# VH-VL binders against q9lj97, part 25

Target 1, 262 residues: q9lj97
Amino acid sequence: MSQEEQPKRPQEPVTYGDVFEVSGELADKPIAPEDANMMQAAETRVFGHTQKGGAAAVMQSAATANKRGGFVHPGDTTDLAAERGVTVAQTDVPGARVTTEFVGGQVVGQYVEPRPVATAAAMEAEVVGLSLQSAITIGEALEATVQTAGNKPVDQSDAAAIQAAEVRACGTNVIAPGGIAASAQSAANHNATIDRDEDKIKLIDVLAGATGKLAADKAVTRQDAEGVVSAELRNNPNLSTHPGGVAASITAAARLNERADI
Below, E stands for the ipSAE of ESMFold2; O stands for the ipSAE of OpenDDE; V2 stands for 0.75 times the mean of E and O plus 0.25 times the DockQ between their complexes.

## First folded at step 10 (VH-VL; framework fv_masavibart)

Design r2 (at its last look DockQ between E and O 0.01; V2 from the best seeds 0.00; counts 0 for: pae E 16.8 > 2, placed apart)
Fold by ESMFold2, look of step 10:
Structure r2 (fold): chain C 262 residues (1-262), chain A 120 residues (1-120), chain B 110 residues (1-110)
Amino acid sequence: as target 1 above (262 residues)
Amino acid sequence: QVQLVESGGGVVQPGRSLRLSCAASGFTFSSYYMYWVRQAPGKGLEWVAVISYDGSNKYYADSVKGRFTISRDNSKNTLYLQMNSLRTEDTAVYYCARDSWYRYQGFDYWGQGTLVTVSS
Amino acid sequence: QSALTQPASVSGSPGQSITISCTGTSSDVGGYNYVSWYQQHPGKAPKLMIYDVSDRPSGVSNRFSGSKSGNTASLTISGLQSEDEADYYCSSYTSSSTLVFGGGTKLTVL
């Protein structure tokens, strides 16, 4: 039997302000198909491929919706993208590679890719008086939880938060046996059967050395913090996060990273 | 002190079955993932199987999948390996090992091993 | 299951430093920081020497150190002693949720 679904049309164009934190002239501009193509080309030049979940993908989705709605023509380019450019820039800092994406001179995306910390390079920069900025990683935020809640018994909300953090740090949905998330889930299940808190597995037992136990690591973003907070909340009967816990530490790191980027 | 003691090894004909046991003491057995690792004569170490702390998850090497079953009894602090349809290639010293799962990744305690010989 | 590549043998004189390599792929050694190293003397059970790439268990000499670069992990033994003569194995977890060992390296102290 044949099935037909009515086409969906947006009632208004998708603008840069709808999908990015931009202001002024650009915020009101509909995202055009050639703008997305320019960002894709810039990402490909820098990464060797289009970045999954990057600004080009967001712009392509918005431009497709605008084309289906009749708000733009396939070859359209906004004047700001044509005049002021679409660019992707990379720089290396201790422990990370920072990628920043621009449209019309405004940031539309920023990504931090974890890398090994180079002590010799950091010393050389300090000798010549260069100012360095560093971002707090997911692993570092997890280790910080040891300082604020290390003696807390691991529960299901902690395990969910740690799993959300590890998946985001490593960029994979595969959980290895003996990983931090697997350890936290096992601890939570075990602790549910243990009567005395002294015998329970604690957050320090799972999170100590987290930076060395993650397969990969990255700077904490606001989106990472939102995901970790959501995981902790959904798995807490009181629909709240723990003070000084996993979600709190990830959120604090995200806020510090945003301050350091500006 | 942590101790792991394997038993149940011996000489057996191809196609027969054996059940290995590993008695654990000196630690909270129910908090640890447990492994079987074997070593054929003159050869290297080969992972055989792993079981989660409560037995809910079990994984096997391809060479033994469908023939071997790992299990545990947390009330007896004992790990088991049921080995069915034994082949001459299964001849090895079988070790049980504890993974230090919560603090670091590695087999921090091993038994002394039990020899399984499969020969006609 | 995938195997990790180690040299079949290495040798050194007392007091020297030697390095044993353990090469895998991005799906094991390169993808995870769950590399461990084991020492095995003839007729004995293996002993954990290094865990989590570079950390030592309590009671293991600081002459033993571990590192990783890309898909290759390394065990370095400094100040080589006759008691270090043994077989050495690396291991890693994989993206298929299994564990693999290297083929082993026989260290001979001449």
Scores: ipSAE 0.000, ipTM 0.391, lowest interface PAE 16.8, mean pLDDT 78
Fold by OpenDDE, look of step 10:
Structure r2 (fold): chain C 262 residues (1-262), chain A 120 residues (1-120), chain B 110 residues (1-110)
Amino acid sequence: as target 1 above (262 residues)
Amino acid sequence: QVQLVESGGGVVQPGRSLRLSCAASGFTFSSYYMYWVRQAPGKGLEWVAVISYDGSNKYYADSVKGRFTISRDNSKNTLYLQMNSLRTEDTAVYYCARDSWYRYQGFDYWGQGTLVTVSS
Amino acid sequence: QSALTQPASVSGSPGQSITISCTGTSSDVGGYNYVSWYQQHPGKAPKLMIYDVSDRPSGVSNRFSGSKSGNTASLTISGLQSEDEADYYCSSYTSSSTLVFGGGTKLTVL
């Protein structure tokens, strides 16, 4: 490869916290190639194939970026992944099969498959595969959030972040009545009246199929990420972004795009 | 401001052991590969060892393999080099260095170094 | 591992351009675009001048440039200044997952 063709190396590695809703020590660890391989193997074992846009795919993309940046090498593994394992587990609950993906004991993905009641067309959640080959769009990043924080109750910070994302995607400050931003705000308002989290509207309810819900879409830029992060922070009493949440997903996408020189 | 400060150097006899430390500050220590590089008096630079950000991967120069152990404590922001079975040829200034961009490539920050003298 | 081959010394007059070569093998310099250059003044720690064959860290003068052809990397210093007088070392990643340095070059500004 000619010197001229080497992509600009990122200044920082892609960490678990950048792409997943994880906390603690794991959140600060760069994703390593062997971690991704382990997840791929686990997904394959459970599903028979890797999930498009699933944890394994995300990890592979991140690991690849990290390799390009020189933050990890082929064969590297994260200590927590090595020690605590990378696993995919399925649990059958009434009316659904829940598949949960773990790295080092923390959830990095969750899939709910409705058990075929005769009529329910399996909404194949097209997990938007985060490919480093194409620029990740705002819509795709929002959909990816479903994998990392899909079960999170929608709150005002989420709604603000989603609104910021939609505005940036569409290039207009006008909130469409049937848009994702409006839906998120409605969900947040509703959830504020609900005491039990299990009864609240979740991010998955809002962000599933986000790419198709946006009037326009574009590749995520750093400026987009900054805007979304700011929106989330301003509307969070804790002045923090949710790990694996909307802002985190958009940020991760921006970083990946930047690393890919897209 | 990024700082690396080596300590633990001194004069030792051949066959003895010594442990070097490098205290890091001003950056997220756990996010970086760290290196030991040494320089014998009046000589060039020699790579000694590297450790990954979480310590899961370690590599050594052939000259020190089996005798030296690189380690880190991320909770203390400290890099270590345990040197066993020291030889006269191990006499050098030992630097700790951070790799900012790519492992085994460039070291953007260096400590001031600590002198290790192995003499009978 | 044998050190990369550098000339022991080079010299130039102020304002001139000089080049320092760093020759390795296909297992290091020739195999990877992971060549770095360091400047070291007497009694000081090395300073990174070039990484990834030709990239400059922030704060490094554009008078310093790097290139590679085959198994040989080169550091060029244009507009030579008195403060450039120092030892220069190249380094490369190796196929053994190690790092190797050159023997160093003493640059004298006449």
Scores: ipSAE 0.000, ipTM 0.516, lowest interface PAE 11.3, mean pLDDT 85
ESMFold2 (binder alone), look of step 10: mean pLDDT 91; pTM 0.930

Design r3 (at its last look DockQ between E and O 0.01; V2 from the best seeds 0.00; counts 0 for: pae E 15.8 > 2, placed apart)
Fold by OpenDDE, look of step 10:
Structure r3 (fold): chain C 262 residues (1-262), chain A 120 residues (1-120), chain B 110 residues (1-110)
Amino acid sequence: as target 1 above (262 residues)
Amino acid sequence: QVQLVESGGGVVQPGRSLRLSCAASGFTFSSYYMYWVRQAPGKGLEWVAVISYDGRNKYYADSVKGRFTISRDNSKNTLYLQMNSLRTEDTAVYYCAREGWYRYQGFDYWGQGTLVTVSS
Amino acid sequence: QSALTQPASVSGSPGQSITISCTGTSSDVGGYNYVSWYQQHPGKAPKLMIYDVSDRPSGVSNRFSGSKSGNTASLTISGLQSEDEADYYCSSYTSSSTLVFGGGTKLTVL
């Protein structure tokens, strides 16, 4: 085998601007592992768990990719995150609870939960109930991919990864007609005939609403992640996983679930 | 439980051939890159060869290139190392190792090794 | 491929902290965050202690830690215990998609 078959590494890091609607200096900063950990801790503190498809999950995926790419080191933190903090804050307004997630003072996530207009005492009790959120599912991890790699044209490696994910979610090796895997494969085939990337079908077109498109879903396990990673790698001529892509998202989810002992 | 069990080692004369096997169990074998690593008596670790998930990609150390062939049978959960034109310097304990979880994250599981002695 | 450079031996007393260095080049240790450390007791297979420069596998004591600066990775063992006496090897992915090991370090607990 010639040196030409060496797996290609990502050429660019996943930055905050790639995955969040942020601006300024933060937008150009690679997401670091400790940033993600801080967000995870903040989410857990506020919600009792890491939010599915939330900022922490996205950041973890990105940080993992960046680590693999050699753009960040284990234990690294972004200066802005370190200086200005990673925080999750909740505000109760009439009829709703708004949760906002911040990195370095910029909003990276916001959630609005409808709440009955109840007395102030009743509002405190509902915050405890949200803590029982379940492990991150395969569907949720796929949806999270939209945030990190939504604009990526679908290729064969993506399609393979998505197929592996769907199979594992549904517990069947049968590709459902009209399922996410079928759609991804179709997209990949179509894209192979298109010259311009801007005209190609993107991951967002396939994975948006993935939780609703799966016939069944389950919490992501390490075994699931291994299968999806393997599928993506085997079908990528570069023998690499896409940063923030399907395999990366599933892997991040699996790791989070393991940490939560779920 | 993850297990790797090497076999096929022994004493051979220079120029002869030997085939090592590594039986894998307790994990999805086809999802992992597999390695051969050897250790000469009283010496350090030396990587020998690597094979991709589906066996499509193979890499070898310069010291064994052209003489050794790594292969796998995923249906049998077995890794192989065909060693031809053996030399005295090939004398070593040969370990089968799994590259863990993700690529380039080290070898999380090792066999106990099989001794290959090349002697006149 | 040239081995990564490790000290041949290090020693420490129980309870002390020691560090083992692993020096490579920009084509291996310095170029990537794919540094691993292995512990090997006599007559045993190596055991993964650190991967990705500083991450610990499950079941590995928190007394073991890893770091990297430039082309040099380091394994630190705090609170030395008699069972830590072993050979330690670093490894790194290379720009040629190969793996290289260090020469190994013998740790003696005095």
Scores: ipSAE 0.012, ipTM 0.500, lowest interface PAE 9.2, mean pLDDT 85
Fold by ESMFold2, look of step 10:
Structure r3 (fold): chain C 262 residues (1-262), chain A 120 residues (1-120), chain B 110 residues (1-110)
Amino acid sequence: as target 1 above (262 residues)
Amino acid sequence: QVQLVESGGGVVQPGRSLRLSCAASGFTFSSYYMYWVRQAPGKGLEWVAVISYDGRNKYYADSVKGRFTISRDNSKNTLYLQMNSLRTEDTAVYYCAREGWYRYQGFDYWGQGTLVTVSS
Amino acid sequence: QSALTQPASVSGSPGQSITISCTGTSSDVGGYNYVSWYQQHPGKAPKLMIYDVSDRPSGVSNRFSGSKSGNTASLTISGLQSEDEADYYCSSYTSSSTLVFGGGTKLTVL
């Protein structure tokens, strides 16, 4: 029996920062209808359809609200989406295909599709009529970050996330000299003195071959992912994780392991 | 005090071009959608074009699509209308009008208009 | 080619109340609450009187009120005064992201 009250002017638009963990200029931009249409087209090209509950759906809902509220016109685009693009990229990693969605160079969505991992043990078991399921390890998830963020300069949040991952993989609070965490910390410290990103040490330089560099390794659990996310978040001035970075890759691995019942 | 001052009107022959300007003052020009609205002598108001606050999004009435271009220079607080391939039916007073960044749904400030006459 | 229909003229005596209608479709007046009304005296630029169907800008007399029912918006002027004699235009946002004006109504104060 109660009537819904129409919102009065001025109302506030739905921005990228309201619905995604993005930063800088993009965070304050109202989500525009053509931004959403571009993401829907990009998802359709990659998946053959719009992902239910995905970035395009969120952007379409927000853009519709912004149109109805009079904050944007149906054909509007943001400058960041028009100039820097809306893209969907796929990367194959051990055990998964990772799809990452970008607006204006920032990640707004990430999807993980399980992909069987061929190993020597799996091939040998197949020959003798056995089947094996392999869980994604912390080392493997760190190597997967090379595919999703390998060109990112190492910063303190990356170093903290890598340290949390190595500590959990090895079961120790001691940072091994010459381990991955030590290398990441050195890279972050070095990069703090470097002005040009081209000249900075990148995540690939630290994380390549992570499985061979860890003293021990283990399957990624949800608790591991929560710890790594917390470390990356606490050490980022923007209080966020890097899209496609260390915490994102560990989280993806934990989700895949849960689907396979570890 | 908000002011909008149009200029660049005049008498031109069909097929020629003309550029109108609108100088804005007394408000943060870069926060507002800006409009051109025209009124033929003795006739009603007709929307012509709109441009978003950053100049990225532009929309036109069907009667002027492909012939007119709206633009803005936020560093000079100036709105423009480039009018190409002018026709006698484009004869009108052209108004510059403001609508707020949050879409206040109305033109709360108008210039005094500049007359464009297209005749042979 | 106005998408919004207004009467060509209305008249009233000082002190009376009059109403000007603005009829559109479900694609504009009926579908959105973005109806505005403008007053235009001869030789002057239009002045915004009502926006968002019923809201008045600062400085506009409360003698002016707006409403909407279905596809028809209305401007009501109570207590008519000689200075109210002018042309009045409605406008609306459309589903195609364009703006459309009514054809205008000449108000004569007798």
Scores: ipSAE 0.000, ipTM 0.401, lowest interface PAE 15.8, mean pLDDT 80
ESMFold2 (binder alone), look of step 10: mean pLDDT 93; pTM 0.949

Design r4 (at its last look DockQ between E and O 0.01; V2 from the best seeds 0.00; counts 0 for: pae E 13.9 > 2, placed apart)
Fold by ESMFold2, look of step 10:
Structure r4 (fold): chain C 262 residues (1-262), chain A 120 residues (1-120), chain B 110 residues (1-110)
Amino acid sequence: as target 1 above (262 residues)
Amino acid sequence: QVQLVESGGGVVQPGRSLRLSCAASGFTFSSYYMYWVRQAPGKGLEWVAVISYDGSNKYYADSVKGRFTISRDNSKNTLYLQMNSLRTEDTAVYYCAREGWYRYQGFDYWGQGTLVTVSS
Amino acid sequence: QSALTQPASVSGSPGQSITISCTGTSSDVGGYDYVSWYQQHPGKAPKLMIYDVSDRPSGVSNRFSGSKSGNTASLTISGLQSEDEADYYCSSYTSRSTLVFGGGTKLTVL
C-alpha cells in the first residue's frame, strides 16, 4: 500500500554520442561525473573560469542525469577519459583564436575568439573589394599548425593527417612527389631513426609555406576535418589526436568556416 | 511508506565476523543505490559502503576495504553487510540508507540503526 | 579519505538566522555539486534537509537553505526554532568510490 507512485527508471544513459558529434567506442559511453570535473578543471586552466554553455556544463548536466538514473556513481570516470585524457587546447588560425575541447582524443567543444587578420592575402582582398571573412583554406590551416605545434617532431600520425589534408585540398588520391605529404612522410621516417627530439625534423620544417606548396587548395569543410582527424587517430599508437596539432588546426578552421556560413 | 529496518547487531570480540541485514519495504528496492553508514558512540557519521541498484558495482571506505562486503538480494528486498576481521574501531551504530533518484536525492530514508560493539 | 571541516558547535536565539559551514577541497565540495546536509536529533536517525547543494526535499521548511562558494558549502537556518536544536552533518563525494561526511556541528538554540 504505497502512498507514492514511482516512475520507471530510464532505460538508457546519456552517452557522449547523444550530446556531442563523436564516433566509435566513445559514442556509446555514458558521460561520467569525473569526466565532467576533469573538463571543468581543463576549461578553468585555459580560460580562468568555466564556459557558460560549454562542454563542461553539458557534461555536468548529462552526468547528473546519469547518476539520477542509476547508470553511474558520482566518482565514476570513463576508461577513455581516464586513459587518454580530457584536454583543452588553443589554436591560432587566421582571423581567430580557437579553443578546442577533447575527450579521449575526440572533439566535444569549440570556442572562437575573433582576431584581426593581418596577412598579405587579407590586405589584398580588401584592396580589390573582396570579403575579409573569406573561408579558411586547408593550406592556411596547415600553416596555422606552425604557430601552435611548430616545434613538435614529425611522426607517422602527423604525416597521415597532412596526407589526408593534401589529398582533400587537391582533389586527388595520389600523393604528389615533392608535396607536403611526401615531405611529412619522409620526415616521419627519418625521425623514427633519431633518438633525441632536438635532432628531429619538426612540423615547422614541413608546414611552413604550405599554402604556396599545395597544387590546389580549398576551404576547409567538416568532412575534411573528420577525414584528417580519423587519419591522425588511426596512425597514433595511443588512438588519440595531438592538442594544437594538424587535426586540431583543421578542425578549428572547419568550425570557423561553418559559423561564417550561418 | 518507505521503511528500512536493520538487524544483526550485537557484541562480538575482535577478529570475529558479523553479518548485518536491512529489510526494505514501501518502494521498488531494485531501483535504488543502497548505502551503509556508521556512527561510533558520541561521534559523527562515517560512510562505509555503497552498492548499485543491480548489485553490479560496490564501493567501500578505505577503513573497511578487504574486510567488509556489501551485497543485496533484490528478490527479498534485503541489503547485507558482511563484516569480517572486526576491530574495536568498528564499534558503531550501523544505518542502512537509500539514495533518492526520482523525487529528490541524498539519503532520503534511513533505518533506525543496529549497534555493533567490538570489545574484548 | 579525510573528513569535511565543520565547526564543532554553533548557537543562536529563537528567530535568528545561523549559518553552518562545511569546508572541503576542490576534489570534493569544490569539484562536485553533490553536497547534502543532514539533521540528527539525539537517539534518532539522520534526516535529509538539503541535497545537491541547495535543493530541499518535500516536507523540509524553506527556512533551511544551502549554498556553495568555492570549497565551502553552507547551511543557513532562518527564523531559528527550538526544534532546530540538533547535530548537523554535511556530506560530499570526493572521488570515484568514496563519500565523506563532515565532523558534525551541534546547534544549540538558547
Scores: ipSAE 0.000, ipTM 0.410, lowest interface PAE 13.9, mean pLDDT 80
Fold by OpenDDE, look of step 10:
Structure r4 (fold): chain C 262 residues (1-262), chain A 120 residues (1-120), chain B 110 residues (1-110)
Amino acid sequence: as target 1 above (262 residues)
Amino acid sequence: QVQLVESGGGVVQPGRSLRLSCAASGFTFSSYYMYWVRQAPGKGLEWVAVISYDGSNKYYADSVKGRFTISRDNSKNTLYLQMNSLRTEDTAVYYCAREGWYRYQGFDYWGQGTLVTVSS
Amino acid sequence: QSALTQPASVSGSPGQSITISCTGTSSDVGGYDYVSWYQQHPGKAPKLMIYDVSDRPSGVSNRFSGSKSGNTASLTISGLQSEDEADYYCSSYTSRSTLVFGGGTKLTVL
């Protein structure tokens, strides 16, 4: 469980925390018109249109209310949104395509499109008629990160997040030599000595085949996501999660698993 | 409701050992950094130790380093402080505290504390 | 040993505004805006009043506000009330993600 939400007063602006499951500083920020516009643009880029009832629509409604209340002005943007961005990212996971919407690195929307699992295991499951979508594992979520943030240079926040993920997957706080956590840490350390981003080790270099690199794996839980998010945030100078990054992917997986009640 | 309940305090002689416990409830214990903070009678707050989510990282104040050990059992939602080689200056109310969710939000929840008295 | 310096005591009358300063001297604390403020009544555990220099937790009165200028953080209590009489501690995180407290300030409401 996260920190207690601040009670909202009727005379207060509509904040991100009022309409989305966000935490921290963002939760208390009034939704600004440009925030909504950025989300609308992002949705349009990804989907070709604004999603009905999606984050952009919700944000627009909130921003409009805030304008009416005099809490925000036309052209205003939330500092976190401006600094950390508004992003829509798509990730393919076994059995689904997940589109996640981010404000300031926090998830504000998620869409799941079922996709046929072409794996032999899926074929066997199809034969058994049990379309039981298997829970997304930590390893799978890490691999999915390659699709959304594969070209990101590995930094300390990534390394921390990956370590947290591995620990939770394996049930041990011991960093295995040659494991993904160790690799990520090494990459982060190396990258700190490299000036050019082009020459830095990328997340794809660490997380490709993550499912096979883990000594153990498990279905992603909310608790796992919380731990990974915390790790990433604490080790990021910006105190944010990377959109489509490790924490984001794990969070998305956790939410999907919860919705599937698995 | 978030609750932290310290136990294990008491009166001990110098050089002895004591183990404190903090029982946590009402939140995902394994998702939070946990702290021990102490307060000597009539004095200010002093951080003692911190432990990461899974216990992989531990840090200690210089005043207790080498003598105290912080640990946690996430399966039991319990934080521990093993205090060895106790000194008179270790006399204090010991609080367990939860660090906020992220972004160094301070200690949002505290226990009521347990008194440790080290006296000859 | 405290890297944060607070005045030992401050006083004010009901309805007044008072400010408590917290000055950092350590290079390990400098540059970070991770300042928290705690209120402690006698015989009670501390209560978080401000975090991240100026943010208020849920349930904390808007009479409490935090700011920072340079190496000095400040807690301001407006509309001073008798129940505000307590000890106040500032804290900050070090570069090692550890914490240091100020020496505390006793607030007396006259």
Scores: ipSAE 0.005, ipTM 0.489, lowest interface PAE 10.8, mean pLDDT 84
ESMFold2 (binder alone), look of step 10: mean pLDDT 93; pTM 0.947

